Miniprotein binders against Probable 3-mercaptopyruvate sulfurtransferase (tum1). Designs and how they scored, part 4

Target 1, 298 residues: Probable 3-mercaptopyruvate sulfurtransferase (tum1), of Schizosaccharomyces pombe (q9usj1)
Amino acid sequence: MFSVGKKISFILPIKGVLQKLKDNAQKTVLLDATWYLPTDTKNGKKEYLESRLPGAQYFDIDEAKDHKNPLPHMLPPADEFASYVGKLGIDRNTNVIIYDRKGFFSSPRVFWTFKVFGHEHVFLFPNAFNAWKTEGLELETGEPRTPKPVVYEGAKLNKDLVASFDDIVKVIESPDAAGVHIVDARAHERFLGNVPESRPGLASGHIPTSINIPFTETTAAGITAPKPEEDLEKVFSSHGLTDKSVPIITSCGSGVTASVLFAALKECGFKDVRVYDESWSGYGKRANEDSSLLATGP

## First folded at step 7 (miniprotein)

Design m11y (from p1 with M11Y)
Fold by ESMFold2-Fast, scan of step 7:
Structure m11y (fold): chain B 298 residues (1-298), chain A 81 residues (1-81)
Amino acid sequence: as target 1 above (298 residues)
Amino acid sequence: DLTEVEKYIIYAYWLFELAREYLEEGKYDRALQLVNLALKYAHRAHELSKKYGHTDLAEEAKRMIEEIEKLRQEIEDAMQS
């Protein structure tokens, strides 16, 4: 009558993707969320226009953003999110499966965004292009389809998944009382403050009390897939993250790789995980003006 | 778990549905590409089903081929109008 010990993962192998495409009770939309750092010569939208998983729509984190905020790809208002995804053919009951061409880099950011606005049926497909090719399935090429717009109803920002600057300040002012771990997904040398930030006006260093877990410690075969749950548990426990009930805030440069940590922590059963949306792109500017906000070194 | 045959059947139906959507949008070249891919995988499913004696799947694949061929004709007719 009851299924004890069965865990339904939001991270799908290709068989899981194909099973969702088969589901006649719920529409499935594939999203290509490919995004590259500004320093990369590649462009996600251009690559999407050349080829995609069949029927995939493109989700641009630099388009689906708060246009009143100068920081990169900050979460849009709920009504703008609803409008954006509605144009992609997505309503509240749609199965949304998100992939990116690097494998497991920018797709978790879009996954987190859907979770923030209350979308229940959202999944990640890591290493998608390689998995598709290995199964002998062909990609779609040429001009993508334009879906019939639908109304996305009930989009509401879940504050329990998003950390603000004020949430960070509360932790660093009373770290023992706050009972929250801040986890920084940036490369170790950036965390230490040993290398300058590429963006002008940002301090070099990290948020006081934060733990550094470069997101690459949670991925396998480079950044193409998340590590298996058993290996993720070893990574997190090695950094002292053993109590899955303790709240965690993830941070990075601009919220993209912080979302990789979000997905990895959720896969391991951590119950309270928030992403610091502005991450170092906002905090680093504040820390440049206020040294009490800045830590450097190990 | 999905067998090789079931994988190709699912993929053929997904491509078939996408081809119809492209046809409805008037994107005939893309509709033709996708319907031809659907036929490729439907034929593969049919051949494997026959080879391994999966009678029900072979019949499903055969019906699927007929439906996809009808859609391909609809696409070709639309391209000539």
Scores: ipSAE 0.369, ipTM 0.774, lowest interface PAE 3.3, mean pLDDT 89

Design m64f (from p1 with M64F)
Fold by ESMFold2-Fast, scan of step 7:
Structure m64f (fold): chain B 298 residues (1-298), chain A 81 residues (1-81)
Amino acid sequence: as target 1 above (298 residues)
Amino acid sequence: DLTEVEKYIIMAYWLFELAREYLEEGKYDRALQLVNLALKYAHRAHELSKKYGHTDLAEEAKRFIEEIEKLRQEIEDAMQS
């Protein structure tokens, strides 16, 4: 899959970020995708307005969503995605580099969203603020720049990256025939059903047949960066994920940390990885009404 | 060494372009902040390139400092108008 010395990673160290900023032929846009759980008192947009990596635009996962769907963060229609990113100065050929202030928490969700709509030149910059400070570089403060709007052409949903409820049902009804692994990124106690869900109306437990790999098993220094590829390989193989051709569907609470697993799996060369966009926020409501959809315990 | 010089040159160019965009938007205080940071990085690149004998980079940085100073003057003039 990946040859030694020929692997091109979409996860950039600061040197890689600087090389993209140097490119005079291809426009680069930095995106601050900082997002916090509803229980957190912090606000990503407010923090962005105070400081950012120089030139960064803000991508709000709570605004770039399907406003007709009551579930959190559901992917917007392709035309609304195109309109949203066009206002940020992003066209089809733009190099998009995404970071978040926690390091590697919400930025993978935005990375996945760009991939879903067919964007080729999209990258992640983990541990961005610490890396920037360590290199002696200053943040931009005060009022952000208003980018010149552009037209984003050709946005189209790539079904190969998104799993639906029907895709999940096919796996649990015929697990041996489906040949798909469902991987749940939530904390182990939530997966087991030992703790209540914070959102009302959701069952406690997990999707039948699913494997639990809390997203924090794939991150280092807390949640500031992904583990090195060698360590990610050990994490996935310890859970039986050794065949990189076997399809995987990642799931979590609302699709944010499922996207951390998506990025980690793609970094290890897994060929077919989809994110279950609804995740537990949608599935858990169905499982509350239909016990055949719910598993609990190990 | 060379990597440090290139870092500061890249950042100076990036900030110079951002300062121009803020100037075009009429956000003069923001443009001034960024052009001053660009100038700081360009000076650092010039100092390090001279120190380590990177003559071509030193000349590039020196000429770019002159361009940044011109932009700073344009920003200051716009603030007075």
Scores: ipSAE 0.772, ipTM 0.916, lowest interface PAE 1.0, mean pLDDT 91

Design n2 (from p1 with T3L)
Fold by ESMFold2-Fast, scan of step 7:
Structure n2 (fold): chain B 298 residues (1-298), chain A 81 residues (1-81)
Amino acid sequence: as target 1 above (298 residues)
Amino acid sequence: DLLEVEKYIIMAYWLFELAREYLEEGKYDRALQLVNLALKYAHRAHELSKKYGHTDLAEEAKRMIEEIEKLRQEIEDAMQS
């Protein structure tokens, strides 16, 4: 079979998930990456312990983090990532399929994290619980299994997927020369600086030159699934993102919804997309001390 | 393209392996719940494969039912000992 002219998607419908579960050549691990904002009364780990897709392990972005960094859920060192996922039964050859209970909210963050550390066989399963139920399949309930730990070899940070503060500064100081678009996934009123940030010490506004595309413009049925590729193309082109070869850096509050935009852009065929891991949780503090880093309004 | 029958066969295999892992962990109630669901799916696969005339899948589902029933007996024996 010729796959020339056909796009291979990392976003799987349920038939694709079942195909991976059938694959005896490669082990598959399902990951529940459910995470809620601190202001939400729900707890992802508590919900995981009550029910899950059968066999799923839980991935906590607030545990798999850089414990030396005060910012929320910053990428862990490569060795700590390897140790964390090895405890979940994941090695370099494992097919990793990630879902979350909102549908398509926090799972892209974990997807991006696996890609950052060089994991090849990683996929997203949007609207997972509804898709599972619609096919007449039951969830697993009660105490989860404890997988036998494995060794994860060769985790290395891929700098082509992660933007630093210095990368942002290079763009804003020479926007015409940089040839990079910065895209902010936050709600429009936060981008404009019209509402206060919930975290103390952060400026209200946005990174100069950045384009605001609230991540909810790229999702369908609320936040349960990404929009189809043709609709994503219309969203991105309406904001001037027409050249898929131009590098893009996505940003948000703390890197979670910036990863939703990462997934949507990659699905739409954009070739060079990085996530600004610190996002506004780091940049907004810097901007409070240096007004040249801050823009407000449209 | 996956046929409707194939989803039940895939899930029966997946749940069979999970039930064995729970058995090996000594989580007998969990193992029993999953092996019973595996049996339910294997029976559904057998029923649908016969209905649609997929003779090879029907034989696979029948053998799978037999293997899952053996595991269920192993779980029940472990619970009694």
Scores: ipSAE 0.795, ipTM 0.922, lowest interface PAE 0.9, mean pLDDT 91

Design n3 (from p1 with T3M E4R)
Fold by ESMFold2-Fast, scan of step 7:
Structure n3 (fold): chain B 298 residues (1-298), chain A 81 residues (1-81)
Amino acid sequence: as target 1 above (298 residues)
Amino acid sequence: DLMRVEKYIIMAYWLFELAREYLEEGKYDRALQLVNLALKYAHRAHELSKKYGHTDLAEEAKRMIEEIEKLRQEIEDAMQS
């Protein structure tokens, strides 16, 4: 057996990005997935229109969504995903490299979205602008290019990567039997229920049985890059996550930072990781109506 | 070492491709900006290749300069039409 699975990182340094740009066997598309919290004055699309990595297309998680669902940036139907990325020049064989301007904040959400629909060749480029500048490379400015649309075939939702409300309920109703860890990526004070949620109508607290690992414990230099694998191992072990075969569901406010934990856990070799797409934006409303769904404190 | 010289060669090709796409879209000012940046990188690659004795890369960079200059002329001609 000469080609058993090897540990190959989907998180690329700039050298890895440049190697993909050089690859003539597969087309490469760079995606700017910059997104800011609703309370931030910055706008990712506006910043993309001003400057970008050369050739980058913009992926808007608030546009590529389920328009029938009132919750923020829920996964789109497979056909709408295919249509959206096809307009960006992306087909099944395209190398997709995703970055964001904060470094490693919203890009993992788009990475997870591509993995959910079965995309093989998808990568993350953390600390992208700083790395680009450090190598003496210039950004593109002005009006972006409109790529020639392509057909994206075979998009299919992989349920092994997505958790539903019903999946959460099964865990909390029978925690000892479920054998699943729910991990909450929100700041500790939000998890405890000590501060009100910024979105109206949401309960303050957390999903019963869940473990709190703020996503910032998995990032370095603020939220610029993920921690190295060895440091991530220590973070997860310190929270009791030592068995990489035990299923994990990540959750946060609306699925963005839960995807940061998804990427970190996958980098560490955890075998079964799902993201709870609606996260607290959906669950928190349900918890207001049913106290059995709500926990507070440690 | 990819990061010493080849990064400029890679970027020159990448920007050359983008300039062609902007030209095809009729976005001539954008195409001109990118082709000029491609030339800048091709010249840097040529200079560094010669400095460090990478003869094959220096020759590749020289050929790239010629190809990029042809595209710049096409862009300028399109702007005048």
Scores: ipSAE 0.789, ipTM 0.925, lowest interface PAE 0.9, mean pLDDT 91

Design n4 (from p1 with L2W)
Fold by ESMFold2-Fast, scan of step 7:
Structure n4 (fold): chain B 298 residues (1-298), chain A 81 residues (1-81)
Amino acid sequence: as target 1 above (298 residues)
Amino acid sequence: DWTEVEKYIIMAYWLFELAREYLEEGKYDRALQLVNLALKYAHRAHELSKKYGHTDLAEEAKRMIEEIEKLRQEIEDAMQS
């Protein structure tokens, strides 16, 4: 349901999810986008095969990727995206609702991916399992459904949502002229360069001129849900992000938590937000070879 | 209370459709699991709509129970063939 004079949110409470499931004019597909860091013993696909929200399909960011790029979960080519989601039963008109088992960790990455390829009807369901249980609803267990494949038409990469290394370099080389804020979603100690990166070959530090807003400053109850819009406004304004027309590029380790910041910024009405897809997984290697790309400390 | 009744009605419809899809795939045990859950939610919706005096929703839930029971019979028949 809508409120007059208020923005329609893409972040849905359970009532909003149920309203989409009720929609007889547009098909709805639930996506389990659970993903864990390589250091975790847990496996998202294995957990999905054990249980899911009823009817949910699994979206694997390590399968829906550019297989020619050695960096983790880089955006796939448009035709490979279309093929992947078509096999999940998703076409251009499908309402896509994305959740993950941590609550609000990897689902924003898949949300951003759909937005990048021009998908209009895509939504996030944070804290999904706890919300489902609290409403007395049961999960589906056992063998999942195999959907009938459909054709996804018109997938095209929107450059207004994706930043490249060259885009970052332009900001660093001409910060006054660029008029862009780079926001780093990593933990503060990683940003400062005080701790080594878990991936080999990466420098410790951050992109020059970038500001640090750890993604956990934008989430509530750990990482299970985004903070309410009013609290997100306070987080962003406390870091100097008050003009919503100024372009922002988000970055993190590999683009996952940068997408959490993307979702939070869009929820607050920031007009121009791009995710630096390779993030530190690519930039950090370059910075190891070229110290002019590296900043450390506050 | 309207939202609570509507929740169970929506879930009964959603699970009914999923059960039909599992039946079409020949995954009878999965179809039976989902149709039984759909039936449970339809009964809950009927119970709550009666309790809260929503006669229109009670009639909708009753019709849903009939359709879900018909699908359950189709699934059980398929399992025996």
Scores: ipSAE 0.797, ipTM 0.926, lowest interface PAE 0.9, mean pLDDT 91

Design n5 (from p1 with L2F)
Fold by ESMFold2-Fast, scan of step 7:
Structure n5 (fold): chain B 298 residues (1-298), chain A 81 residues (1-81)
Amino acid sequence: as target 1 above (298 residues)
Amino acid sequence: DFTEVEKYIIMAYWLFELAREYLEEGKYDRALQLVNLALKYAHRAHELSKKYGHTDLAEEAKRMIEEIEKLRQEIEDAMQS
């Protein structure tokens, strides 16, 4: 007999989070992935130590990184990822639910990171603190739990989710033949090259052929939640992204907000979406040395 | 439809397990804080179950209260040893 369920979103409302917490067959770990831009005076780890969703562990994208790479929060080697998440009590079968205090800003980066290393049971909880408070639930405060470390087995980088500089070059050298859209999540004035980059040594402008969809066009109530799927469809269609089978590479400043677009595109059913991990933090430096890599204006 | 009662039952179980983990780590003050919150939610679940006539959930919440009270006693005993 045939049994077919509806598609289950990886973006969970509070009811979905509570259902995962109820599940005794699979362990659930809540992750606070709060991260702020270096120009912000707030600190995610400090805020986590003050309060969290009960039981949440902290995931620091500036700790879980490639320490041999000078670029910010580049993906760690698979063994270092496995070691990092194992210390948080996460194994291959764990349900991982990720939130951040801005609502929907840095949590998609950690979501993408888990997907890159082949983790299947990973979910996003947008607007988490407001949703929790609205339901009359209390936060945990004071010193957090130190879970018993577990072994995370089988972490392997899935190159189908990560774009390299060489992947970008292939698109810009033969745009019509490549059949790939590059989507830039940065604010429009940064994309145009009208404002200086905050990081030194980077060119001002964008990757040739790229489409600008500032990540804020895909979020609602500021940046606290993604827009509903119907509204996301309209955003993507307005930018010419109507064929969900066409591969997309997302990019931004350093891979954080490119991951917001990754999540929004996947929620809309786009089949092939990769994040350019270096984003402008790496590409912009290369573009200073080679003007064929740089576009400015609309 | 997901109910207020089920919310409190789920949270009571989640906090109960967290309190046990804090107890095992020797973080007794933290364990006491969470077991007290678990107990508060278990009582709310019991009260709401009775109010709405959910007999099975009321019995589940009652058993949960008994188990949480046992854990609270274990925590208090550990704090005194």
Scores: ipSAE 0.769, ipTM 0.916, lowest interface PAE 1.0, mean pLDDT 91

Design n7 (from p1 with T3Y)
Fold by ESMFold2-Fast, scan of step 7:
Structure n7 (fold): chain B 298 residues (1-298), chain A 81 residues (1-81)
Amino acid sequence: as target 1 above (298 residues)
Amino acid sequence: DLYEVEKYIIMAYWLFELAREYLEEGKYDRALQLVNLALKYAHRAHELSKKYGHTDLAEEAKRMIEEIEKLRQEIEDAMQS
């Protein structure tokens, strides 16, 4: 570390990234996890093929998914996760550092995915391209390398990090007994049900009892970086999230920005945080068929 | 000043290993790009370590330059063959 012995966070400044690249005892793999909404004209894989942080491999959340599930980018089975990351040169002992070109948008989803499968040495590098450029460092361009595949052993889904529809139902049926907060990362107007969902068959509104903290309240300079911990504490406390032992389930449209909240909450020391993988893409369809699952307004 | 020297040494090593991997894959243009960048950073590390009196790091950077120059020659030879 280039600093005075403080515990290294899983969210790394560039000095922390450089420290990991220096490590000759443990291999480091940089992952470009750039992903754009379907309505965006940009494509993360195409941009990766043109330029990247030197040595970075590409992680596609629309490839590393459950191919039997029609919902977008649902978690893959453990063996398919292991196969996918093994092809990227990643084994259980690899230091994995994840970035995305927006700064802090889709990289937390991949971070959460690695945590779900029991990977210990995984980190986030926010605002990566700007930080790299500011340090006077150059990007790699042209055709990327093809890493030598490795075997990823011992991938196992940790249910303590993933919420299912049944977990949500338990909370809304008995909120006081459940003792769990559901936090919705979507824009406030979507949460209220004031705007139509872009996907057909989804209800407009939110999960009953959920509180709305748009993920953009937790990011700085747009969506390029998480807010400093002190400011994140103020955001969460302003919404009544003061007890870090109380379990939280994050939700959004399809699990991407719910993972931004996951990372922010973990950085602030919240002990029990799960991501609702289906999020509104699954729940909203159920709520369209069963109005008891739907709330609207504030 | 120490951080600047260490930054360039770390990047020179990282890029050197990547250039070797590209060479092994037969991707010579990519290997040449990365080995040239590795050399640029190794020279910066050497210049800064001399300027600031970090004699051990200056010697490390000098040895690094020699190894990177050797890899660059190997890449250039492969491109001509």
Scores: ipSAE 0.810, ipTM 0.933, lowest interface PAE 0.8, mean pLDDT 91

Design q33r (from p1 with Q33R)
Fold by ESMFold2-Fast, scan of step 7:
Structure q33r (fold): chain B 298 residues (1-298), chain A 81 residues (1-81)
Amino acid sequence: as target 1 above (298 residues)
Amino acid sequence: DLTEVEKYIIMAYWLFELAREYLEEGKYDRALRLVNLALKYAHRAHELSKKYGHTDLAEEAKRMIEEIEKLRQEIEDAMQS
């Protein structure tokens, strides 16, 4: 039987990227979303300034943020998002193809951010540098171009994609009634509370009722690409996530790897997935002050 | 075969447009680097399309080479003035 009505993936192999460039080069922007943890010696902006996929602009999650919020890389207000991406040459109708140098680490965060503000034509290109090199294509080096700014119209925060602390509290106070699964993307030892958090003032443990699926269970060849859909289905089903209509909230340290789970769940057809933007960077401080918010162990 | 040729045509076009943007920004050295890469890919597309008998793609690649050479001349002229 033919696959009439087969879903179109937002995760593109290199042939998909090339097809977008063929079909609408003038309305396509490649976006380098490379970001590293503060403990890493590497800097994504510095690496972008040295080399990139040809024509790529840089998206910095630590610049495109809510500057009134002390937590790392929280979503910006809609008008600041619009201003930021407009300067990158991105308008409402632009095809945005996002990659990062680790392969599939920080690019899903920027993908989720575009989806939150209502952008329709946004895609992920995992394992981008390896794929580019394997096809014999060269990177661009030296000073990047400065695109002509455009006006991004109609940016509006979609609350159906973002979970707040209050949303988390509703789940843990009445888990059977809430009908929502909280999924924690952090390493298992952090989830259990067996290791201290690197940031001061954070409790060690997890959100009560949450399921631990380290984001690395959803990636292949380290963190360079997502697992194929059939393997992702096995990962999620092994953790009891078989009903794709049940709402899921993903969480991690600061919202980056929670967005890896967001992308993987969406690829598998889960219909209602929100990212807890604060993640443990916000929740862990609250849990340190209120033990009813904290669970430890399996 | 056909996918290889199309890959290089797509990349030649993409780099050609980027070189034009760098030229408009006055970044002549950057424009020159990208137009040379565009030309390399256009020649590769022409070579492969001739090798595999894709006559229409060979003619498209040939026309691209001519347009890229014109842009390279515009860049060189801008650098001299």
Scores: ipSAE 0.762, ipTM 0.914, lowest interface PAE 0.9, mean pLDDT 91

Design r20e (from p1 with R20E)
Fold by ESMFold2-Fast, scan of step 7:
Structure r20e (fold): chain B 298 residues (1-298), chain A 81 residues (1-81)
Amino acid sequence: as target 1 above (298 residues)
Amino acid sequence: DLTEVEKYIIMAYWLFELAEEYLEEGKYDRALQLVNLALKYAHRAHELSKKYGHTDLAEEAKRMIEEIEKLRQEIEDAMQS
C-alpha cells in the first residue's frame, strides 16, 4: 500500500484483517474481548466458548486486572499483563487484532491496555461478526485451542497513556497552566448530574472543567463501528477540540467507553491522549466527600 | 473475482495452521473440523480462479488442496492410533 502523507489506520476493515492473517513475517493472534456490563444477562466468556472468529483467544478485562484494587478492571501490573498475554500465545512481536461482539464497545479497552504496556502491532476489527458473515466466512465453534505459552518480554507501563487521580487534580487546580482537556464519555444526563449513578457511594455530576462527548457521538450503526475519520473530526471540532497537539484525558464510568474515545481521538491524529483508568468509579467516591472535586450542570 | 479468490486462499492457509495446532494438542475432532473447512475454502478458491482465468492462483489453490488433504490424512491416522 502507497501512502505519502496519509495516516495508516490501526482500525482494520475485514480486508485489513485478512492481510494480517496472510503476513508470514509476524505471527497474528485474534482476541475476542467481548465484555458486558454486570447488569447485562449476557456473558462474554460463555459466548466465546460457543463460537469465535477462527483461532481467536479470549481476553477477559475482569481477569487481566489489578486484583489488589477494588475498582473494576483496573490495569494489571506489567508482569501480570505479560504473564496473562503470554499464556494466550502473544509475544512482543505478535500482530494482535482485537474484536468484540457488540462491534466497538469493549475491544478499545483491550487495545488501549496493549498500547499502555508498549505493544506496537495492535489493531481493532470493529463490527467483526457482521463483516465476517457478509464475506461468507464461517465461525469456529466448540472447544477453543490452547496455545503454547510464550514469554512476553519488556512490558512496561507507559505513563504517557494513563492518567491518575493526581493528574486530574493538577488539571482542575490550575486549568490554564495545565493546558489539558478532560473529556467525559458518559451520557449527557449523567454528566450533568441529573440522574443518579447506579453504583452506590458515587456523586452525581462530573470532573470540573471537563467536556462531555458521549462515546455514542463517535460510533455508527449503534455501537458496532467508529464513525469515519472525517465525521469524527467534525464531532471533536464541534466540541472545541481542534488542536491535535493539545493533551487530552478521557474518562467515563469505569474506563471502558473512555477507551472508545481514546481510539477515536487517535484515529483523528490527536497526539497526546491518556485514559483516566479509575474514571467515575474512583473519582465519584472522592467527589462525594469533597465538593471541590464535583461540578454539576453544563 | 480476484478479491474473492485471495480471501479464500488466505482463509485456507489460516485454517490449515489452526488444524495443525489442534492436531498437536491431540484435539482430533477439532483438527478434523478445521481441516475440512480449509479444504472447502481451498476448493472454492480453485473453482473461482479457474472461472476467472487466474492461472497462477489456480495452481496455488491446487497445491494447497494437496497439502491440506495430506494433513487430513495425518489427522485421520492419528485418530485411528
Scores: ipSAE 0.707, ipTM 0.899, lowest interface PAE 1.3, mean pLDDT 90

Design r30k (from p1 with R30K)
Fold by ESMFold2-Fast, scan of step 7:
Structure r30k (fold): chain B 298 residues (1-298), chain A 81 residues (1-81)
Amino acid sequence: as target 1 above (298 residues)
Amino acid sequence: DLTEVEKYIIMAYWLFELAREYLEEGKYDKALQLVNLALKYAHRAHELSKKYGHTDLAEEAKRMIEEIEKLRQEIEDAMQS
């Protein structure tokens, strides 16, 4: 799972997951982070209640959010994050392994959230259900367990992983001086402004200066797994992202698929990657009121 | 590299722990479901470790079977009361 002279990967094959489950010195919690777009008829919580990887707890990005913010699934305050994950049996030393039923869609959002609050031992298990089945392992069905709550201490927001609207404005106002790339994970037609946004009140288009890399360019077998590092390198270099020291801000509709790009960029060794949490759900409303914030076309 | 034997040993321990937690919650049907799956994997580990001549793993799997059967009896006893 690791190589000498390389960073240890946070993306685990099933062998890596099993190794963490074996760890007697450190508790492991599996998290089902399955989430679907509002237009999808499927429901992640309902699917979790029917079946899961054995012992998995459910992490709901629509519950673990800032309830005072009208935008969808914005990061919660640190104390509310701590309270939420503590109820799932997670403390600071817990190995947290996150999966989702699509494979590699919403789990990176929860991975990023844990990283934002300073959690060290957090990992992604892409293509989890297919990998589990291929190894001949059974899922758990029926009523899930209710773990004994624990205290999560020391949750603190790491500003190095989160971009604000003000950070975006600084790039737009002085693009040549900013030295930051904004990468938009949305489908190309949404980026161009050729199709309406599904959320009301949003402008159609993109953040000025931003580069469009639809998150599906970074995934394999549909959206079940990230592409191998070698192929990710080719994707990013084809868009001009060759200097891994240049800061990158990822954006999408509401922060979910921007987190897929976050994970892919980190896997390739990009050192400074932030997710624009409100993404187009917040920015697009501002751009509707201020045309200087809006670009359309290529 | 993890072997097939190690995979089943790991899963048997993981499910054994989960069965114990369900028992503590009073969710007896779930505890029984998981302890039976743990036992199935422990038997598979024992079977494969003997087939491949892994003496230490075979002894570990045998001890696991005994502990899992003990937990299953505890679950069944709890269901009766």
Scores: ipSAE 0.825, ipTM 0.936, lowest interface PAE 0.7, mean pLDDT 91

